# VH-VL binders against Defective in cullin neddylation protein 1 (DCN1): the designs that were tried, part 34

Target 1, 240 residues: Defective in cullin neddylation protein 1 (DCN1), of Yarrowia lipolytica (q6c0b6)
Amino acid sequence: MVRSDWRAQEIRRVMTFTGSKEKTARDALEKFDWNVEVAIDHILNTPQVDLSGASKVFDKYRNADSDEIDLDGTIQYITDLGLSLEEPTVLAVAMTAGSPSVGTFTRKPFVEGWAAIGGDTLPAQQKLCRSFAESMTSLNADFQKIYKFTYGFLLQEGQRVLPQETAVDYWRLLLTGKYEHLDKWLSFVTEKYKRNISRDAWNMLYEFMLFQAKDPSLESYDEDGAWPSVIDEYVEFLKE
Key: E = the ipSAE of ESMFold2; O = the ipSAE of OpenDDE; V2 = 0.75 times the mean of E and O plus 0.25 times the DockQ between their complexes.

## First folded at step 18 (VH-VL; framework fv_ciduvectamig_arm2)

Design w3 (from q2 with heavy chain I105Y; at its last look DockQ between E and O 0.92; V2 from the best seeds 0.81)
Fold by OpenDDE, look of step 18:
Order: structure tokens, then sequence, then C-alpha cells
Structure w3 (fold): chain C 240 residues (1-240), chain A 125 residues (1-125), chain B 110 residues (1-110)
């Protein structure tokens, strides 16, 4: 029996026992080194998500010559979601749909991401976007996830740190109305700090905002604490 | 700070090819936050967008319908520049040509934030 | 695609407020909030004045404001000053994934 015949038989076996599609059976078998029992158990215990709906949505906006959504497709997609580019909710969409970079989507993360949360249709996605928007109105756990995601999302290939200009733009987008001292922070970054922004700096700003909200006078701020130097410098700036 | 420096001939004969270069400093031609464009300006037609190029997993080009059959916008990563080629020019192509950066924000392109100095190109026999 | 419609010229005295309109279609100005305004002085390249209808870039005076209703965007300049004398261009994204400009408006400060 040729190896190919054997594999085909095992796939059929898994399909018969689980009622799954060939691709699902094959993927499971490959994942578990063609152990049929383990593959069957995995399929039966893993919720099968219908990806067809989200895939159809993707098809509507994908580039005609490639299996990706390009800049123009993205603009149309965001527009049809009822969003504008100036809304931070767009970043929630980017995160949900697994966007690899600004203005692009690929099929697999898009389809899997939306399907996982019930975004099988454009109206469903629109509804979810409204939910995203509501969750982004304050400094909360959901917002923090998006905030942290944004840093990595913005980094270009080969970059270790975020250009200052880019950081400033997206701080304005994300933190307007959420951080009372945003203007002071931006002034500090552009006029005093004058360096590119590390991931640590980006993330710790969020922590500092929470801290400052609890202690506006910063009396309990400890320079010897676990704060990065940029935050220490900022605190000094605030005292001037 | 981003700077765009244009170069190329200012006089082109009818039926010949108009060629311009835009050298980029302070940014990359393959930037994820930019789409590089050519725009021209004339008294008769005002400002007219001609085309753009940007890079993700590959290069994407889009051209205005009015010049689509004659235009090529080419990026050069080695020199950090991009070029305009407009074939079979006529006197109607006489204009002030600008290269410009289309700023990409969040998930899309919005406005032209940096411009070259402009190059007046005259099509004449 | 046809250019957006702007008045050819507008004029005002120092201290006055003037408005420049930009009229498109349901496929551009009416569909997107991606309408921008540029200021152009003689022998200079256009400079962005407002983006996305009403947002001011850094360094742009608060005297400049923008709005949009239906297929028409508007630029308002309050407290008109001599340095405001320039050409003003509106620009929009289109449903054809292109960019269209207005015909331009010459502003004269009397």
Amino acid sequence: as target 1 above (240 residues)
Amino acid sequence: QVQLQQSGPRLVRPSQTLSLTCAISGDSVSSNYAAWSWIRQSPSRGLEWLGRTYYRSKWYNKYAVSVESRITVNPDTSRNQFTLQLNSVTPEDTALYYCARLKLYTMGGIYFDYWGQGTLVTVSS
Amino acid sequence: QSALTQPASVSGSPGQSITISCTGTSSDVGRYNYVHWYQQHPDKAPKVLLYEVSNRPSGVSSRFSGSKSGNTASLTISGLQAEDQADYHCQSYTSSSTYVFGGGTKLTVL
C-alpha cells in the first residue's frame, strides 16, 4: 500500500467518524502525526466554526488579482462598517481581523478572527464594531489590549522602535478624551524627549495614566520604582 | 522631516516620453504609512491626480483613467525614489508636475501631506 | 472623474469671515469623510489646511474650520488676514479608488 493510499484511507476514516470535511480531517491528522484516534478526539472536542460567511465578506473587498485586501479594499470595507479612519475602533477591527499592516488584510486571520466572535456577515460585523466602539470609550482592559496591539501593528519590518511622529499620531487617536494630560505628554515627547518610542515606553505610559488618575499630585511616584526613564523624565517635566 | 526632490527634463517633444524622478529623504519609498503619488497642475485642468504606488507584500499601483494607458509609476528601493513615465505626450500634458506623499492613517490613505518643489514640463515641438 | 465644484473666486475684508464651498457627488464627497483642503500661495506647492472635513494639522490656525453636509464640504476662514490671500483647493477620495480635486478658489483680501 503506497503511502499516499494509506493517508487517503486515514482521512476518510476520520471523516467518517467525525462528519468533518476533508480539509479538517487532514489538518487534524497532520497536526497529530497521523494518529487517527487523537485526530478524531480533537475534532469532536473542538467547536467547528463555519468560516464561509466571513469568507464571503472577505471576497467582497479583496484585490482582484490577489487573495488579500489592499488599501482601497480596506477603505471601502471600513466605510461599509460605518467607520471613519479617524476612529480608534478601526484598530479594534485591525486586531480582530488580524491585519498584518496598515491598510491590508489576509484571508485566514480575517475569516478566523471574525468567525470566532460571530462576525459571519457584514451586518454582524457592523454590530460588533458598535460594541468595540463602546468598549473603547474609557481606559479599561479591552482598550488596553487594543492599545498594546497597536504598537506592534505599527512597527515596520526591521524596526525595533516606533518613530516619534507615528507614536504621536496614534496617541492622539487613542488617548484623546481618555487622558487629561495628553497635550502635556505630547509636548514632552516632541519638545523634550525627542526620541523614538520603545515598546516599553509605549506600554508604561498606559500604566502611568492609570497611576496618575489615582494620584494626580504624583506624591506617591517613586523614581526608584520600576518606571522606565522616559516616564521619570516626564514626571520631572510635569513638575516644571 | 520628509523631503521630496524632483528632477527631470522640462522640455519634451510631442509623442516622446515624459520622465520625472522624485527622490525621498526622511522616509522610505516602501513605508507602510505612505503611498507615493504624482499630481499635475495646469490653468485649464487645475490639480489632477495621476497615479500612486505603495508597498505591502508587493507593489500596488493605481492610475487615473485619463492617463492609465500611458503612465507608469515605478518605485526604486535602492535609491529610495520613485519615477513617472508618461508616454506619447501632447501639448495637453503641459503642466506643473508634483510628486507627493499620500499619508496613510490607521487603515487607509487620507491626504497629501508632503509635496515636491514641482517641475514645469512643457510639451512643444 | 470630473473635478469638484468650487467658486472661482471669493473676496473679503480683513477681519471678516468667508466660506468656500466644494460640491461633489454621492460617489465622493457624499460617500466619504475624506475631504481635504489645501492652501496654495503663488509659486508654492499646495499645503494641507484641513483633513477629513474639519481636522487641523499642527501649525494651522484655529481661524480655519470645515464642515460637510450632503455632497458639499465647506471651508470657513474667520478673522480674515492679508496672508490668507491664496488659492484654496478641496480634494476627496472617490468610490473608484481615485483622488479628485476641486477647480480651486482664488481668495482676495481687500
Scores: ipSAE 0.812, ipTM 0.927, lowest interface PAE 0.6, mean pLDDT 93
Fold by ESMFold2, look of step 18:
Structure w3 (fold): chain C 240 residues (1-240), chain A 125 residues (1-125), chain B 110 residues (1-110)
Amino acid sequence: as target 1 above (240 residues)
Amino acid sequence: QVQLQQSGPRLVRPSQTLSLTCAISGDSVSSNYAAWSWIRQSPSRGLEWLGRTYYRSKWYNKYAVSVESRITVNPDTSRNQFTLQLNSVTPEDTALYYCARLKLYTMGGIYFDYWGQGTLVTVSS
Amino acid sequence: QSALTQPASVSGSPGQSITISCTGTSSDVGRYNYVHWYQQHPDKAPKVLLYEVSNRPSGVSSRFSGSKSGNTASLTISGLQAEDQADYHCQSYTSSSTYVFGGGTKLTVL
């Protein structure tokens, strides 16, 4: 059609002006009703990230019948990254790639997440995993993001709280070697508290760990403060 | 605490279908934390994994090559159980059958942490 | 026939250490760290002893340890005790996304 020729010319104008790919130019023109000036302005003010590399990695592991990486594809992918399930680093991968649940990746969050940090090949992702592992050796801000991500990642449809046994497993995974009193916390949870774990309790343990690191004797601990009751109970357990 | 309770016949005639049921308590057959398997044990073959089912928006199944033409593993969310059906059995299918939970950890399954009590099935006329 | 090779039997005296081998291929034991060990007492279901080569679940004695080199995984039991008398099975994940077991090893404590 005559309409096709007209639009092809506009696409080329946008490509010439911005240096963008044909698809990028077409998508912007379609989004902004074929207004060339607005489309150009959008492209120039939007960071451009090449998604093709991470998309090829996703293609290697996707289920043959769907556009998802299923349990088996996930196991193969984690193996090829040089990681094992015993490494907390796999949770950094899950966060980076926007995994919706254990044993699953979907294309858009996977590709966009990796591309945003330069993970556009499997070797690049392997190298980034080494950086993740380094950042996860201490209770820092990057690790706190992964720690907080983990709670929501583990919840399944219909759950308001995390099962205690799951929380215990992932506290061991995340906090071994990072929280001196981890064994005492886990003993408290399993022997005394004996309840499922709220998001607030999960998140506030991290804040308590930071507090305890600064005040090991808990001299400034205020039982009337803003700590959740589970932390008050834990402090009492520590004094026994 | 998770418990797996098996039921089904102990004798099955050759060429018939072996059907076993595994009822789950303390967990859900559609749990994000688990996959569900059948494993059998015989003196000649030892432990032999037969198949696995798990749920992520839909059901996914995987079967051992040795039985894939004859086996079906069926989840049942309404009864919170899963079944084994093995068609066209022969005396070589005589074994102690277990259901088991495959614990899913971080990004994948690692080991079978809960097992049913076992059902010794004899295939004989 | 089992896909992974284990010795059919092994024996030791109380207090000794023993090692049980599990040999697979480059498409299972040699490729993955998803190699596990199960202990099975008579008339009971298997119970996980070690997972991912060397990790002990809560409640498993430190007398049990594991390692892997090439296509062979090993379970070592130190300080043998009478209750260690059982069957021991190894299991691996495979490149075909299946699970394969060894033939089992009967441990006799003398």
Scores: ipSAE 0.742, ipTM 0.872, lowest interface PAE 1.1, mean pLDDT 90
ESMFold2 (binder alone), look of step 18: mean pLDDT 91; pTM 0.926

Design w4 (from q2 with light chain Y34F; at its last look DockQ between E and O 0.78; V2 from the best seeds 0.79)
Fold by ESMFold2, look of step 18:
Structure w4 (fold): chain C 240 residues (1-240), chain A 125 residues (1-125), chain B 110 residues (1-110)
Amino acid sequence: as target 1 above (240 residues)
Amino acid sequence: QVQLQQSGPRLVRPSQTLSLTCAISGDSVSSNYAAWSWIRQSPSRGLEWLGRTYYRSKWYNKYAVSVESRITVNPDTSRNQFTLQLNSVTPEDTALYYCARLKLITMGGIYFDYWGQGTLVTVSS
Amino acid sequence: QSALTQPASVSGSPGQSITISCTGTSSDVGRYNFVHWYQQHPDKAPKVLLYEVSNRPSGVSSRFSGSKSGNTASLTISGLQAEDQADYHCQSYTSSSTYVFGGGTKLTVL
């Protein structure tokens, strides 16, 4: 009645039936109280996601002390992806890899995010970045996800609103070439509105841009509608 | 408006420690949107970057290889400032010292957009 | 001496165009688009003119332009004016994750 012997046999049985590695088989057996049939069923019905490729990319750029990609590692990584720090495509990378803030990547979101879309090597990530850049040329659903992601990505712990200077910088980054009236919006924000930017204001500008694209003269704009007051004020500024 | 105001001694003897302070107004030393650097300028060597500090859940520092054994850059959130400490100075450390903000956009820094007024430090006996 | 090589001085007459070079290595100027140019008037801190090779921040005249080829970046000032008389510094990022400057170029407007 040697416990180590029968557990080793159970692990080998699961490995043989499923084709899994020893760790996978052991983890499943431990999870299901060493019930071989349940462990086998779990493995066969749960797709295995291989994180090792993206993890190797992360290892190339990590700070050895913190197991994070710090500012310098980020600069090296973005350069090796073939991206300029000036281009908005880096925000698609930040979203994909779950970056918590400017100049930082952490392991789990990075490896899971890239692995989920086949970014298992640096060349694969480079190829995906070309697709990101293509999707960011117009106001579409993929771009909207990145636009909305950006507010939370920029918001520092303890802040409820985004500093105006930062919002202006990232509106220029994201919306140049996509919103014809961007300069008027930025002038309104800096010269008339003069407040820090709420998430609602950030998100509702996007909705207004879509509305204005369909109705350039703003004929159907309803000041009593569901628009926040900042958009009402902007529409008044446009009429001046 | 972001402003960087420097203070500290202008005369330091060889082998002593040079200590300068950069006080920040209009921004935070722990801002996610900036990193903070010390840069010096001499007639013989021009501008020379010395080191950088920034905050992401903890403080990260990076130093130029030429001074890395002697330099420390220390942020202070309660006073909203950061200091330069350069140990074991020699006459070769005589320079005009600047603090500067490195503006961070997207995933990395772009350029030094705000500079302190400069502090001319002479190292001599 | 500095990690990046600039001419010590350049001169030109009003209305002319001048070019200031900044030569590094394949580990800095040749590797990164993080080449920046700063203008420094006497007794003033440097002021950025160009970032990432050729981009002008708000308020910088279109007379200032930049380019890069291989390990050499260039700043061009067109329509030279008396107020352009200053020191000009280039800066790059390095493969060892540091920032390096050129030795500086003193521009004299004749």
Scores: ipSAE 0.775, ipTM 0.875, lowest interface PAE 1.1, mean pLDDT 89
Fold by OpenDDE, look of step 18:
Structure w4 (fold): chain C 240 residues (1-240), chain A 125 residues (1-125), chain B 110 residues (1-110)
Amino acid sequence: as target 1 above (240 residues)
Amino acid sequence: QVQLQQSGPRLVRPSQTLSLTCAISGDSVSSNYAAWSWIRQSPSRGLEWLGRTYYRSKWYNKYAVSVESRITVNPDTSRNQFTLQLNSVTPEDTALYYCARLKLITMGGIYFDYWGQGTLVTVSS
Amino acid sequence: QSALTQPASVSGSPGQSITISCTGTSSDVGRYNFVHWYQQHPDKAPKVLLYEVSNRPSGVSSRFSGSKSGNTASLTISGLQAEDQADYHCQSYTSSSTYVFGGGTKLTVL
């Protein structure tokens, strides 16, 4: 029996026992080194998500010449979701749908991401976006996830640090109305610090904002603590 | 700071090809935060967007309907520049041509934040 | 695509407030908040004055403000100064994924 025949038989066996599609059966078998019993168990215990709905939504906005949503498609998509491009909620959409870069989506992460949370239709996605927006009204755990996600999302290939200009733009987007001292921070970054922004600096600003909210006078701030130098410099700037 | 420096001929004969180059400094032609555009200005038509190019997984180009059949915008990553080619020019193509950067925010908020110095191109026999 | 509609010219005295309108359609100004304003002095390239209806870039005076209602966006200049004498252009995005400018407005400070 040629190896090809054996594999075909095993796939059919898995399909028969699980009722799954050939692709699902094959993927499971490959994942578990063609152990039929383990593959069957995996398929039966893994919820099968229907991806067809989210895929249809993707098709509405994808580029005609590629299997990607381009800049124009993204603008239309975000608009149809009822969002403004200036809203932080758009970043939640980017995270959910697995956007690889600003203004683009690819099919697989888009479809899988939305389907996983019940975003099988545009109206369903609209509803989810409203929930995202509600969760991002304050400095909370959900917002922090988006905040941290944003840094990596913005980094281009080969970049280790975020350009200052980009960081400033997105701090304005994310922190307006959430950080009382945003203008002071931005002034410090552009006029005093004048360097690109590391991941550590980006993340620690969030921690500092929380800290400052609890101790507005910064009396308990310890320069010998675990704060990055950029935050130390900022605190010095605030005291001037 | 981003700077755009334009170069190319200022006089083109009818039916010939108008060619301009825009050299970029302080940013990359393949930036994820930019779309690079050509715009022209004339007394009769005012400001007119002609086309743009930007890179993600591949290059994407979009052109104005008015010039779509005659226009090509080409990026050059090796030189960090992009070019304009406009074929079969007529006196109606006489204008002040600008290259410009479209600033992209989040998923698409865009305006032209940096402009070249402009190049007056006259189409005349 | 047809240009956005602006008045050809407006004038005002120093210290006065003037408004420039930019009228589009439901497929551009009415659909998106992507209305931007540019100031252009003679022999200079346009400079962004306002982006997304009402946002000021760094270095732009607070005398400049913007609003939008329906298919019409407006630029307001308060406390008019001699240096404000320039051409002003509005710009938007269209449902056809193109960019459109207004016809431009010449502002004269008397």
Scores: ipSAE 0.819, ipTM 0.923, lowest interface PAE 0.6, mean pLDDT 93
ESMFold2 (binder alone), look of step 18: mean pLDDT 91; pTM 0.928

Design w5 (from q2 with light chain E52Q T94D; at its last look DockQ between E and O 0.63; V2 from the best seeds 0.76)
Fold by OpenDDE, look of step 18:
Structure w5 (fold): chain C 240 residues (1-240), chain A 125 residues (1-125), chain B 110 residues (1-110)
Amino acid sequence: as target 1 above (240 residues)
Amino acid sequence: QVQLQQSGPRLVRPSQTLSLTCAISGDSVSSNYAAWSWIRQSPSRGLEWLGRTYYRSKWYNKYAVSVESRITVNPDTSRNQFTLQLNSVTPEDTALYYCARLKLITMGGIYFDYWGQGTLVTVSS
Amino acid sequence: QSALTQPASVSGSPGQSITISCTGTSSDVGRYNYVHWYQQHPDKAPKVLLYQVSNRPSGVSSRFSGSKSGNTASLTISGLQAEDQADYHCQSYDSSSTYVFGGGTKLTVL
């Protein structure tokens, strides 16, 4: 009983000095083993993001029976963002909002993710989505982040490799218009390779695309290099 | 390759329960890329979606308003199948019943890409 | 919920081009690029022909194409062949989170 009273007092102290909410004060105190001074310094030096706006957006689409956005809510949400489901920009949304799996969102990562970049309202999020879309028009650093994110996002619990069918679907989604030889790659994967896709294979394809763009004839390709076997096999396929 | 195999009685009496099973091969009933549905077809009503189930940290079920009060779709992870139960059937429930997979893409784009063979269920005394 | 509206039947001669319409509302076809087409031969289950208005799955002939304008989606079959004789169904998604089908169109190849 004495410890609980003491903790309550410390929380109040932090709140008084920082003007923070109880939760913020408590979290900081817990993080720094109830050192009031360190907690106060942390709160004062950490920008406090208002999460209320993004939370309201979440509430509009969440399931009535749970604190999650389900498949139907996701469809409505994506649509209201002005996106079509076939656009790769939706994966940027998934990444930003911390989606745990295809077609779902949870409150905490959703709210924190959007609030961190000024997505406090639906119109603000719409604007951000337009920015995402612009950044995904070519093979650039931003696109690569989304590309790499996508692999992990698609993996199911207990899976180490991505099913080939799923990989193919999302390569079509992500790389259409960005990789000139996409059809050849997909043909190779489905007709020759015929295996599930490792993270290494997924990531190295991106590197290879960049490489191939610089050296279309692949004259400088080194089979003894650091390329995974799947890429070596693909290069052989291309020479046939 | 995904295959759906249906089983269950083809004749049901009025007021009884229609029960069908859909066994899944080549995919999981708890797949993150799929939702599993029942659809029926009749000359009078055409194709009609009845309900779906899918897993995302928990199971989500949704039913058509027309049968919501009478329908249950249950997944079985141990057998990798899902079932349809339709209570208090009437002759209006006579139809060709299909189980189907809803293929999910990106964050929600879906279509029915695999279908069972269909089961004609007749409701008659 | 009301079904999407399709013509009951269409016919064409081999080599001709025919179009099947699917008309919905602003809450389904008009709201989403979420229109799919299925081909169904007698005593067979429906098979996806087009998804999301105009995308062809692997193995589907390029003779099949799709479009959408307003609340109406269209399936076009060019170079009509005898094997195309089948029922065609459109499917969409509405704002009430329900999957809706058209009434189906019987295509006869003369």
Scores: ipSAE 0.794, ipTM 0.914, lowest interface PAE 0.6, mean pLDDT 93
Fold by ESMFold2, look of step 18:
Structure w5 (fold): chain C 240 residues (1-240), chain A 125 residues (1-125), chain B 110 residues (1-110)
Amino acid sequence: as target 1 above (240 residues)
Amino acid sequence: QVQLQQSGPRLVRPSQTLSLTCAISGDSVSSNYAAWSWIRQSPSRGLEWLGRTYYRSKWYNKYAVSVESRITVNPDTSRNQFTLQLNSVTPEDTALYYCARLKLITMGGIYFDYWGQGTLVTVSS
Amino acid sequence: QSALTQPASVSGSPGQSITISCTGTSSDVGRYNYVHWYQQHPDKAPKVLLYQVSNRPSGVSSRFSGSKSGNTASLTISGLQAEDQADYHCQSYDSSSTYVFGGGTKLTVL
């Protein structure tokens, strides 16, 4: 199967029916598992606004000197969205608004990201955050995108790997209530593995969680298969 | 494991500048995962936040209104430390001074998780 | 003098439960889910017990719990132990003052 051809065709179909931009169509398709009818209905029920609305929201929270939303502006903005600062839903906001790092938003990604999905006012953004929260209740395609986004979002300029302390904190944030064996994984990382976390290790834990959910006894786990060594080590740790 | 080690004089005369240093081990002063603060404690005022510095492609500083005309907090990446300078001190600035890390998770700060050992600074004539 | 109001002292016997209040305003405790509690033993730096009202960092006993209603947050310590004798500080956030602390509460275990 030629994946790029049929996906491009679906994107053009959504764009033609809704009048939306390519990013809006692609994001809706990805959000709704490439179901064209659902993606079209979502776009048609979400107003496509000009950039001025999201820009006004940014203006309310920006640091006057830097034209960025800094740590204090972020605390105020997240609170006004109706979110707690400890909620994992905040990472969906970071992804949507193209935040470059923890506690920061910059104007262009913020405005374009929100405008693309109809977040033209603070109340519209609040409503969208309720949808984000629903998508983050289970291990699904939308949650997986946020999970994968998080690694790059956390990685500091000049780093190749994520510090273990940071990875542990965000695994606890993202996976509490979603991965039955999270405490075992975190114990393995801190007590046995003791290394900083590569992108591959971060991403492959998600794939392993899906595998383990379907095969709790790990009877079909193949230590000579395609799993990275960190997952082989984890499986051995689980047998202890 | 993060450790904050404070240094600086414990006796300062009125009208002079109080200068304290906080050396960081186990973390970086330019970490995207933290912010760095000075906090003081006295019997009359309890704990009082003084100022914060953190790095996100550039440095951001914020100071408590009560001291903002007299305070600077300076990060030093090469020595992995940050300093407090408080100008024109008076006896009311006598306090136990702490440096502390503010742990950052998600998009906002959570709490001060690592504190220095404290430096009792006396301002006396 | 402090931005947040705490009782100056509280006492309890081993095994009992006690509650320490922290009252702010609609611009800090009432607005933000940004209320933290710190324990401070004599001659030691403060140590965080709770953050964001009720969350416990790793290594903090479940005997410590927190809640908030309106402009008032509460720290509850159940099953008091001698080691709980310390000062307890609440902290919140305000958009103008940034980090604001209570005056502290001295807990005496009788």
Scores: ipSAE 0.805, ipTM 0.896, lowest interface PAE 0.9, mean pLDDT 89
ESMFold2 (binder alone), look of step 18: mean pLDDT 90; pTM 0.923

